# Miniprotein binders against q9bqp7, part 82

Target 1, 240 residues: q9bqp7
Amino acid sequence: VPQNWFPIFNPERSDKPNASDPSVPLKIPLQRNVIPSVTRVLQQTMTKQQVFLLERWKQRMILELGEDGFKEYTSNVFLQGKRFHEALESILSPQETLKERDENLLKSGYIESVQHILKDVSGVRALESAVQHETLNYIGLLDCVAEYQGKLCVIDWKTSEKPKPFIQSTFDNPLQVVAYMGAMNHDTNYSFQVQCGLIVVAYKDGSPAHPHFMDAELCSQYWTKWLLRLEEYTEKKKNQ
Below, E stands for the ipSAE of ESMFold2; O stands for the ipSAE of OpenDDE; V2 stands for 0.75 times the mean of E and O plus 0.25 times the DockQ between their complexes.

## First folded at step 6 (miniprotein)

Design x33
Fold by ESMFold2-Fast, scan of step 6:
Structure x33 (fold): chain B 240 residues (1-240), chain A 88 residues (1-88)
Amino acid sequence: as target 1 above (240 residues)
Amino acid sequence: SPERLEEIIRKLEEAVKLFEEGKIEEALDILWEVLEELLELIEETGDPELYEILLRVFEALDLIWEGRPEEAIRILEEAIRRLEELIE
């Protein structure tokens, strides 16, 4: 597949503010489970190296925690991440969250971690919203689309525990972001153009989150790599 | 970047020293970090030489698991030399 055949940016769309932009953030529900998702494509096309590193990490964790301890650890990481995303969606929504929901969203360490990033986030346009690339036929569920320091970004919120981060989520984060971006830019449910990405890594102990900003050029470079992963996924499925 | 390559070289040199001292678990922890950093750099740069170096570090890791640390050390020293060439 020629890497210039499917551009990440839609030349028919503007990245400038538009009066017709929705006043309420979009939240399109994810349907169509038979169409491959971004996470499915990435999971099914991990490099031999990524698979090896993930397996070694699992072996080390099992040695330290035991089989049951490892299962408990991974379940807790999943739950913490889920609650962090729910809290962020609530915070960034134009409607205030219910007091009971606030009490159930107690991941204060991760939320404290991102406070300095949230101060620079405004103009939220989409939250926990489904995207579909109509030509390349893949889907995704993005975390957030908002202005970060004045630039419209696809924002992906990540949690990390020190000293043992979840290795699988580390390598493919930029590919996730650009895949969502390319899909949104070509999805008729959306009318705006996104050219930048932001990966925010929040820490359990409340230490300041690390923002990883991706400009248009960097996004284009990762888009090329995403297209290769998508092609690999498609090829593997044809050979079954 | 040159700075990240220098950090990887430092970690590999530390791992070699630890293997020579018989501190296998500490050395393996550092090799794990090296593999993570090399993979990140390969994803950012697409450099085929970095990929070949990654494969050599994998071979060294396999040799350690097989109880052959002397051969692993030789391969790690080769990896260090190859990374140094990329800086130069």
Scores: ipSAE 0.005, ipTM 0.164, lowest interface PAE 10.7, mean pLDDT 78

Design x34
Fold by ESMFold2-Fast, scan of step 6:
Structure x34 (fold): chain B 240 residues (1-240), chain A 88 residues (1-88)
Amino acid sequence: as target 1 above (240 residues)
Amino acid sequence: SPERLEEIIRKLEEAVKLFEEGKIEEALDILWEVLEELLELIEETGDPELYEILLRVFEALDLIAEGRPEEAIRILEEAIRRLEELIE
C-alpha cells in the first residue's frame, strides 16, 4: 500500500461533452523541466526481477548479434518506433497535411498491423500531448486519447519485432498508461475524465496488432503500483 | 498460442508435484524452463497479463530459496489458474 495515496480519477470531471472541450485534438508541447518524466521514474525503479530479466535478454542478444550489432539493433528499434508514432499522429490528425519525409512508413508492416484497430478509434481528444501531475510532481508525453469501441482511452502504441521485441517497453506498459491517465485527469490543461487504457502492440511483419484493453478497475490496480514506483523514486532522489 | 500456454501449464503442474514430493532441485529446473518460455511468449505477444504471471513464478523461486515451499506452491497454483483463464 503506498503511504501517500492519491486518486487516479478526478471526481469533479465528467466523460460527458463540455463547452470547454476543443474542436481539434490537443497537442500540449513537452517543455524541459527538473520534474521527472514517467519514463525516468520507471527506469530508475525497476524491480530486481525486471533488472535480472533485462540483463539476461541483453546478454542473449549480444551473444547473437555482437556488441556492435546489438547497438545497431536497439538504435533501429528506437527509430522505427519513433516513425511509427509520427505516422499514427499524421493519420489521426484532422488537418491532413501531407508529409514528404518517410511517406512509405504509411505503408509499413506496423501500419498494416494496426489497421483493424484504427477502424474502432474515433473522437480523438489529444495527440502527442504533454501531461503534468501538479500534486505528485511528474510529467509525461502521451501518444493518444481517443474513443476505442465507444470508450474514452489513453492509447499507447507499441512496436514488436517478432520474436524479439524491445523488452523494456513490455514490462511497464500498463504503468505508463495509468501514469499518463492520472496526470491528465488532474492537469488543468485538460477538462475531461479518462478511465480506460489501451495498449496496442503492432508487428513488423504486418500480423494483426494485439489490443490490450484496461477497464477502470484494472487501471486502479496498476495506479497503486505506479504510486509505489513514484514513492521509491522520490525517496531515492532525497537520499542522493 | 493455446498450445504453448497448455505446455507451460503442464510444466507448472509437474513442478508443483515435484515440490510436494520434496524434489526441490528438479522442480526448480522446470520453473527456470517456464520462466524462459513465458519470457519468449511475452516478447512475441506483449501481453501484460503474461508478464504479471512471470513475476509470480519468479516470486515462487524466491520463496523456495527462503525454504518456504508451501507458499511457493500456492503461488504456482494461482499462476496455473490465471494461464487457464487466458486459454478460455
Scores: ipSAE 0.006, ipTM 0.261, lowest interface PAE 9.1, mean pLDDT 80

Design x35
Fold by ESMFold2-Fast, scan of step 6:
Structure x35 (fold): chain B 240 residues (1-240), chain A 88 residues (1-88)
Amino acid sequence: as target 1 above (240 residues)
Amino acid sequence: SPERLEEIIRKLEEAVKLFEEGKIEEALDILWEVLEELLELIEETGDPELYEILLRVFEALDLIDLGRPEEAIRILEEAIRRLEELIE
């Protein structure tokens, strides 16, 4: 699918501050649907090189940990990531309602890791919010939309556990970010435009997190790659 | 191990030269070797810097695919400097 037929940015929307914008960040719930998620599309369309690296990583992990140990390891990685995202949502939401604030989670090494990034984050527009591209028919759950150093960004928070990083989540981070961005820009539940991305890699030991900023041009280039992955997914599904 | 880090540095330097000469496919072959070796070292050492360098090399591969070789080369040069610091 040609990128010029399905642009990432919506010309009817502005990234400028809107006085009518709600002060409370949006949190649209993700509904069960037959429509594929960004994560599923990416997992089902990995390149031959990505498959090779992932398979080799899995074989070594299973050899070291055993099959049950590998399962426990991956479950722990997901649990730590989930807790990190929950802590960030709590920190960035001034109007926490029914969600309990866990002080122990707020004191984690991952949260210490991102402190210097958080000081540059403001104007939060959405947290843990569902997006759907109404025309391209895919869904996703984005972490955060906020201003980073004055620029409105889709922000994706990643955790790095040492020495055993979860390699599957590293390959397609930019594609994930632009897929969410394109969906949000064309989702009727949202009224604003996002043109930039930010991937933040936080460390368990509290070492300073690394920010990877994506400007509008880079987002547009990754959008083209995302459209190719989406087309590949659609073709594979039709042939089942 | 300093010897293995030196080998990775050598391969990255070779890849940069190949990109500068427009030999994209040969340079990409070397970058995939670097990714494989970095993954092995991360599993053995648990060094957080090696993990970040792995991600940066992968970003360079993406930038090459997007037609942004100058930015990719800058990232690879950064990776070389960071690996040299680990040896020192």
Scores: ipSAE 0.006, ipTM 0.302, lowest interface PAE 9.1, mean pLDDT 80

Design x36 (at its last look DockQ between E and O 0.05; V2 from the best seeds 0.00; counts 0 for: pae O 6.5 > 1.5, placed apart)
Fold by OpenDDE base, second read of step 7:
Structure x36 (fold): chain B 240 residues (1-240), chain A 88 residues (1-88)
Amino acid sequence: as target 1 above (240 residues)
Amino acid sequence: SPERLEEIIRKLEEAVKLFEEGKIEEALDILWEVLEELLELIEETGDPELYEILLRVFEALDLIDYGRPEEAIRILEEAIRRLEELIE
């Protein structure tokens, strides 16, 4: 049990969007402060097993591609991910901002992959927006807050290339989502609450993306795990 | 191969000895080698028992980080016994 328990949901906030919510999705800029990001917390609190598997994978990739080849590969993966997120932001943004859609960004296998998910996405509330949990002292940048099949969710978009079976880099994705949810639910910049999460895994070949829906119960379970990771991070920093 | 398992056992025994001698860093290095060798064997054989042993070795590593080396040693000794049973 976490020593510093804090609720994921804010009882003072209603799930109903205020009728006065602007039709434009929120985009709060990330302030680079001394406050750790969700990503940093997760990276610094990886299990030895996770670190070992990651390093082993890296070594194998370097043996296969060479050092320069691996750097190129990593850069390409990063670029593809960035382009995908930019394309999604463009698609999910209100039509008035659509005039500058780079049509080239929309022609990707990843975008094709998520089309069936996008059909069920509506009521976009935030895109690429910063969240801060003031009490627990962490920040993050969430991809999207929208309704998925009528349920308001924090949506996290992931790109997957043909996974080598041992790169389960996806293990901490649920933790990331609930961390963003908990922060948003207690961030004064947001007037609404989220109770669900959604992880969407897009595929490069355009095959249908896989949605991982997280209900309120599952989110609460992962929230406890997140709190433990945050405590571990905090303790490690005190001892440095 | 029994020979590979015997080598893993030898390394685990050495790691335990090094821990008892207070040579924690050297012991940890050997444990990481053991993990690599176990993973290779698991990839080749698909043996679920080896996978369980792997998990126990990781647990021991975590316990060492949490300042519980005595418990880690007990886990490693158990892992050795389980590996010996696979050779028999």
Scores: ipSAE 0.104, ipTM 0.641, lowest interface PAE 2.2, mean pLDDT 88
Fold by ESMFold2-Fast, scan of step 6:
Structure x36 (fold): chain B 240 residues (1-240), chain A 88 residues (1-88)
Amino acid sequence: as target 1 above (240 residues)
Amino acid sequence: SPERLEEIIRKLEEAVKLFEEGKIEEALDILWEVLEELLELIEETGDPELYEILLRVFEALDLIDYGRPEEAIRILEEAIRRLEELIE
């Protein structure tokens, strides 16, 4: 799939604020159907390096913790990530009652980790919101769309046990971000244009999170790679 | 496939030079290419020495993320020497 046929940015959309845009962040519910999700596409088209690392990590953890211990560990990691996302949605939501109910979520090390990033986040446009690419037929659930240091970004919140100071070490996270961006830019439920991405890697011990800002040029480069992964997914599905 | 090993060696040497110049992200892009090529060659040949070299390159990636580029460079130089011995 040539990038020129399916651009990431929609030329018919403005990146300027529209007076008629909702003042409350959008939260379009994700509806399950036969259309593949971004995460499914990426999981079914992993690189050889990703498959190798995942299998080696799994083997080491099972040897250390046992099969039951491994399941408990992965369940706990998943729950910690879910709590982290719930806390961020609460913090960034304009609803005061929600902030009061979720007060205890603010006490985690992950939230401490992202404090210096959050001070530069404003103008929230969407939270935990579904996107669908009108033409390419894929769906996703993005974490956040907001201004980071004055630039409108698709923001993806990640947790990691290991430091990730370089974007190259974040695996498919850049592809996930640009896939959501391209979908949102072509989704009729949204009226604005996003041209930048931000991956924020948070740490449990409260160490400062690593922000990976993606400008329009970098987003376009990763968009080309996402289109190749989507094409690979489609080809694999046709051959089954 | 001595020609494939020579290409991998060239890329590792380029990555080392980029790390020494402080061009970390460019060097990391090359290391991920090396890992892909090593995995393809291991799949093709089943060579256990290539598998050990692969593990060392992954270790170098971890060291870079932990802020230890000097140790990463030493490991990559070791990997280069081991690949050269396989060409012999």
Scores: ipSAE 0.536, ipTM 0.838, lowest interface PAE 2.0, mean pLDDT 88
Fold by ESMFold2, look of step 8:
Structure x36 (fold): chain B 240 residues (1-240), chain A 88 residues (1-88)
Amino acid sequence: as target 1 above (240 residues)
Amino acid sequence: SPERLEEIIRKLEEAVKLFEEGKIEEALDILWEVLEELLELIEETGDPELYEILLRVFEALDLIDYGRPEEAIRILEEAIRRLEELIE
């Protein structure tokens, strides 16, 4: 049991968005340099096996590509991910700005990969929107809040070099989702809450993306793990 | 320590059984636990054989994600035999 236990769900808040809410998704600006962020907490509290995998992968890639080739590879992977998120924000936004929609952005294999998922996504309520948990003192930037197969979800979009058919292979992604969910549910910028999560792993070759749906029970289980990581982070800062 | 190697073997045997029964997610949970224990033993002993076994377990995880469970099982069975040799 974490010492900083706090509920992921807010009993004072509806799990149904107000029908009179604006049709334009929320996009709350991220606060400047407010620490810690969800990604910072997770990066600073990686498990031994995660660190080993990352270092081994890095060394194998450097051996294959050389140091300069590895830097170019990682820069390209980052750019692909950024373009993927930009494309999804454009597709899911009701703002039809013809001038701002990049046709090449929409033709990527990653976008093809998620088409079958997008058919089940509707009622977009937030896109690339900041969340803050004032009590637990962390922030994040969630990708999307929308209905997936009739259930309102915090949705996190990921690209991957390898298939991820099982949630066990998505590392800290479930923690990231529930951290955003918990923050959103207690953030005064939002008038509703979300009890489900979705991780969507997309592939460059256009292969069907793998969805990982997280119902409220699974979210609660991962929330406990997130609280432990947050506690570990604060202890490290305390013991500097 | 022999006790810790015996525990790792038991967990690997359970994971293999679960994979054979099609209980993939339960087996994956066990393999991640095994990886943690192997890393701790490697840090303590520096044993290159344990390091090689660790890499084979990671390879098995990869094969599961690629939909090749029979190959993953064979790798895990070899890992078990290599661990048993370390006990003598």
Scores: ipSAE 0.522, ipTM 0.821, lowest interface PAE 1.9, mean pLDDT 87
ESMFold2 (binder alone), look of step 8: mean pLDDT 89; pTM 0.886
OpenDDE base, look of step 8: ipSAE 0.016; ipTM 0.353

Design x37
Fold by ESMFold2-Fast, scan of step 6:
Structure x37 (fold): chain B 240 residues (1-240), chain A 88 residues (1-88)
Amino acid sequence: as target 1 above (240 residues)
Amino acid sequence: SPERLEEIIRKLEEAVKLFEEGKIEEALDILWDVLEELLELIEETGDPELYEILLRVFEALDLIDEGRPEEAIRILEEAIRRLEELIE
């Protein structure tokens, strides 16, 4: 075992629903800190192949769309993703009084794509909520914590365009999920244990979304990889 | 180095076998490793043929994303043949 090793799961916490848990999903705001975010750590420690594939994807898209078209495309993808997350937060919130809810739902094929997944989601514990690992000193903003088919999961909602680039579906999504999970399990703002992850890839054309379930063993494997990325980030920060 | 090219060929052959068996995630893990090794060789050699082979592997990844593994396998088999030609 390495000297600077930390477990993903907290042995002091239960993985079962507790009657004393809040009935309203938690939404802790993300505060500006010197402490790095999960996304910053991953962006600063991308592998050589990830950097190359991202650059190749950008070059291919610019050739297809032109520079102005590429800017418009990336802005549109960002906006659609943001609206998708807003719609999901509204759908999963127990208080359904958001005025733009109907517009968001009607606007996106992504919501149609995810309908069959949503039928298996219940017991929502947190939505768009900040997490901080108290000892490893990183922060994040997770999408959702809820039961999927009876198992409490950190759920990450992803959008994909068909036949748009493969690169959008293969980055550090599992590392992101386990980083949020480990942080939440060691964050005093939360009282429960999450041991599973779920990555849901929704499609623009409304084709059925693909769920990628991560059990406790798989989460532990990706946690080890996340710890290596976090250590790499820490070393780079010390050098400059 | 012929030895490094032979190792990449072996990994691509294993990935093709895994795709044929429907083990998509295991095959993808190997392809990411192949892409990393190709990138390192391109940086060392500047060989334009290695760059073209890397782009073909990228196209195979796009086909997998689209649910077209049979066509991806054909592209990977082509990449294997092109790497074998570089050894000879």
Scores: ipSAE 0.007, ipTM 0.162, lowest interface PAE 9.6, mean pLDDT 78

Design x38
Fold by ESMFold2-Fast, scan of step 6:
Structure x38 (fold): chain B 240 residues (1-240), chain A 88 residues (1-88)
Amino acid sequence: as target 1 above (240 residues)
Amino acid sequence: SPERLEEIIRKLEEAVKLFEEGKIEEALDILWLVLEELLELIEETGDPELYEILLRVFEALDLIDEGRPEEAIRILEEAIRRLEELIE
């Protein structure tokens, strides 16, 4: 699937605010559908290098923790990530009270980790919102769309433990971001254009989060790779 | 460990030499050993620079699969330089 047939950016849209843009962040619910999600496509089309690294990481963790310990560890990592995303949605939502926001900030090292990033985030347009690419037929649930240092971005929040980084959360993050971006830019539920991405890696011990900014050119490069993954997924389903 | 980083550097240098000589299979065998050793160090240290170097080595593998060994060699030489910087 060539990028020139399916561009990431929509020429009919502007990245500037319109009078028709909502004053509160959009939160379109994700509907159960037979249309594949971004995460499903990526999981079903992992590269040889990703499979190798994930299997090695899994084997090492099982050796250290045992099978039950590994299951408990991965469950706890998932719950911590879910809690982190819920706290961020609450902090960035205009409907939350100051007391509730302050309590959330004090509860987690991950929230402490992202404080300096949040100071540069403004103009939130979407939170925990569903996107669908009408032509390419895939769906996703993005974390956040907001301005970071004056640039409108799809923002993806990630958690990490410094001594043992979660390898899985690192490999496909740029592809997730551009997949959501391309879908949103062609989704009739949205009226604006997003051209930049931001991956924020937060740390459990509260040390400063690492922002990985993706400009329009970098997003276009990853979009080409995402289209290849989507094509591979489609071919695998036909040959199932 | 500086000693383990030096060992990885030596293996990468040998792989580059083998690619230059057109001994692709022998070079790939060494490159896979490098990947395993880098992953062990990453798991022990959590060093994000080692992780980035690991990804560059995988990029070199992709270039070899595409029949682009000259570009793969360039990437591996960059990886060697980055590892040398970590030692000092």
Scores: ipSAE 0.014, ipTM 0.296, lowest interface PAE 7.4, mean pLDDT 80

Design x39
Fold by ESMFold2-Fast, scan of step 6:
Structure x39 (fold): chain B 240 residues (1-240), chain A 88 residues (1-88)
Amino acid sequence: as target 1 above (240 residues)
Amino acid sequence: SPERLEEIIRKLEEAVKLFEEGKIEEALDILWYVLEELLELIEETGDPELYEILLRVFEALDLIDEGRPEEAIRILEEAIRRLEELIE
């Protein structure tokens, strides 16, 4: 059990639609802050397996592409991911003018990859929205909160070159999702409760994306692991 | 330590059985544990054979993700045999 244990779910909140809920998804801007982001915590507390795989991948890619080629490749991957997220935000926004303006951006292989998942997504409540856990002192920027197959989820969109049909192969993605969930559930800018997660891994060639649904029990299990990573991060900062 | 190698062998045997039963996610959880243990042993010993075994276990992970569990099982069986040889 983590020393700074805190519950992921807020019993005072409901996941059901309220008549007072806004018709437009929330988009709370991320403020520059000295407190750590979810991604910083995870990057600074990577497991030995993750460090080993990342370094081997870098060495292999540099051998194939050269130093400059590797930098260009990683820059292009990052840009493609950014555009994929921008396209998804446009698709899921209920504002007609934004969807019409960005229509041509929706023709990538990654967007084709997620079409079958998008058919099951509705009731969008937040898009590209900042979350903060006021008690545990971390922040994040989540991709999407919406109903997937009738269940309210924190949804995280990922791109991958290799197939990822099992959640175990997605590394820290489940931790990222539950970190956002726990923060949102305890963030005063939000009034609803999220108990489920969804990681969607999209492919550049348009092959069908792999959805990884996380029910409340699985989210609770990953939440404990996230608290351990957060504790490790906090102790490292104190001991520097 | 022979005891640590024996534990890793037991875990790999358990993972193989779970893969054979189609319990892929349970087997993957065990496989990631094995990888962590192998990395710890490599840091302590610098044994190049353990390093080669580690690479084979990572290859098994890739094969599982590619939908090739029979090939993954074969290389995990090879890893088990190589670890058993180190106990001798």
Scores: ipSAE 0.439, ipTM 0.798, lowest interface PAE 2.5, mean pLDDT 88
Fold by OpenDDE base, second read of step 7:
Structure x39 (fold): chain B 240 residues (1-240), chain A 88 residues (1-88)
Amino acid sequence: as target 1 above (240 residues)
Amino acid sequence: SPERLEEIIRKLEEAVKLFEEGKIEEALDILWYVLEELLELIEETGDPELYEILLRVFEALDLIDEGRPEEAIRILEEAIRRLEELIE
């Protein structure tokens, strides 16, 4: 049990966004301060096992592709991931704010992969927007807040070349999502609350993406785990 | 676009320079900025190479805290090289 328990949900907030112009997603810039990001907290609190798995993956890829091939692969993955997020932001942005859609950005296997998910996405409230939890003292940049199948979610988009059919296969992504949820729910820049999370794993080959929906119960479970990670991080920093 | 990686490289180079000048606090501020950028990229890509680079940057931070800036600089220089290889 976390020593510093804090609720993921804010009882003072409603699920209904204030009637401000619902047409434009929020995009709050990330202010880089001495405040740790969600990703930082997660990375610094990774288990030796998680590190080992990543290293093992790398070594396997190097054996398969060679050193130069692996470098090329890594660069390509990076570029594809970036382009995918840019394309999604463009797709999910209101038409009035659509800069000239680079049609080339929309022609990817990843975009094809998520098409069936996008059909169920509506009511976009935020895109690439910063969240801050003032009490717990962490920040993050969330990909998207929107309704998925009629439920308001923090949506996190991921790319993969390999199927990830299980939420457990997404490593710390569930923790990231709930961290963003908890921060947003207590960030004064947001007038609404989220109760659900969604991790979408898009695939390079255009095969249907896997949606990992997180209901309020599951979010609460991962929130407890997040708090423990945050406490671990905080303790490590005090000892430095 | 490699612009984000290029910016990270530039910032790391700046940090190294600042360390060489004895401006440790300023260098640390930059390194924290770099870490945040790397973390964001890792989140987006899941790239284990970037993660390794991140770990090396953290190691450099630890070494600085331990009063071993020269060793930290070497690690940062290695990180720069690895990032450059990702852009190529």
Scores: ipSAE 0.016, ipTM 0.274, lowest interface PAE 6.5, mean pLDDT 86

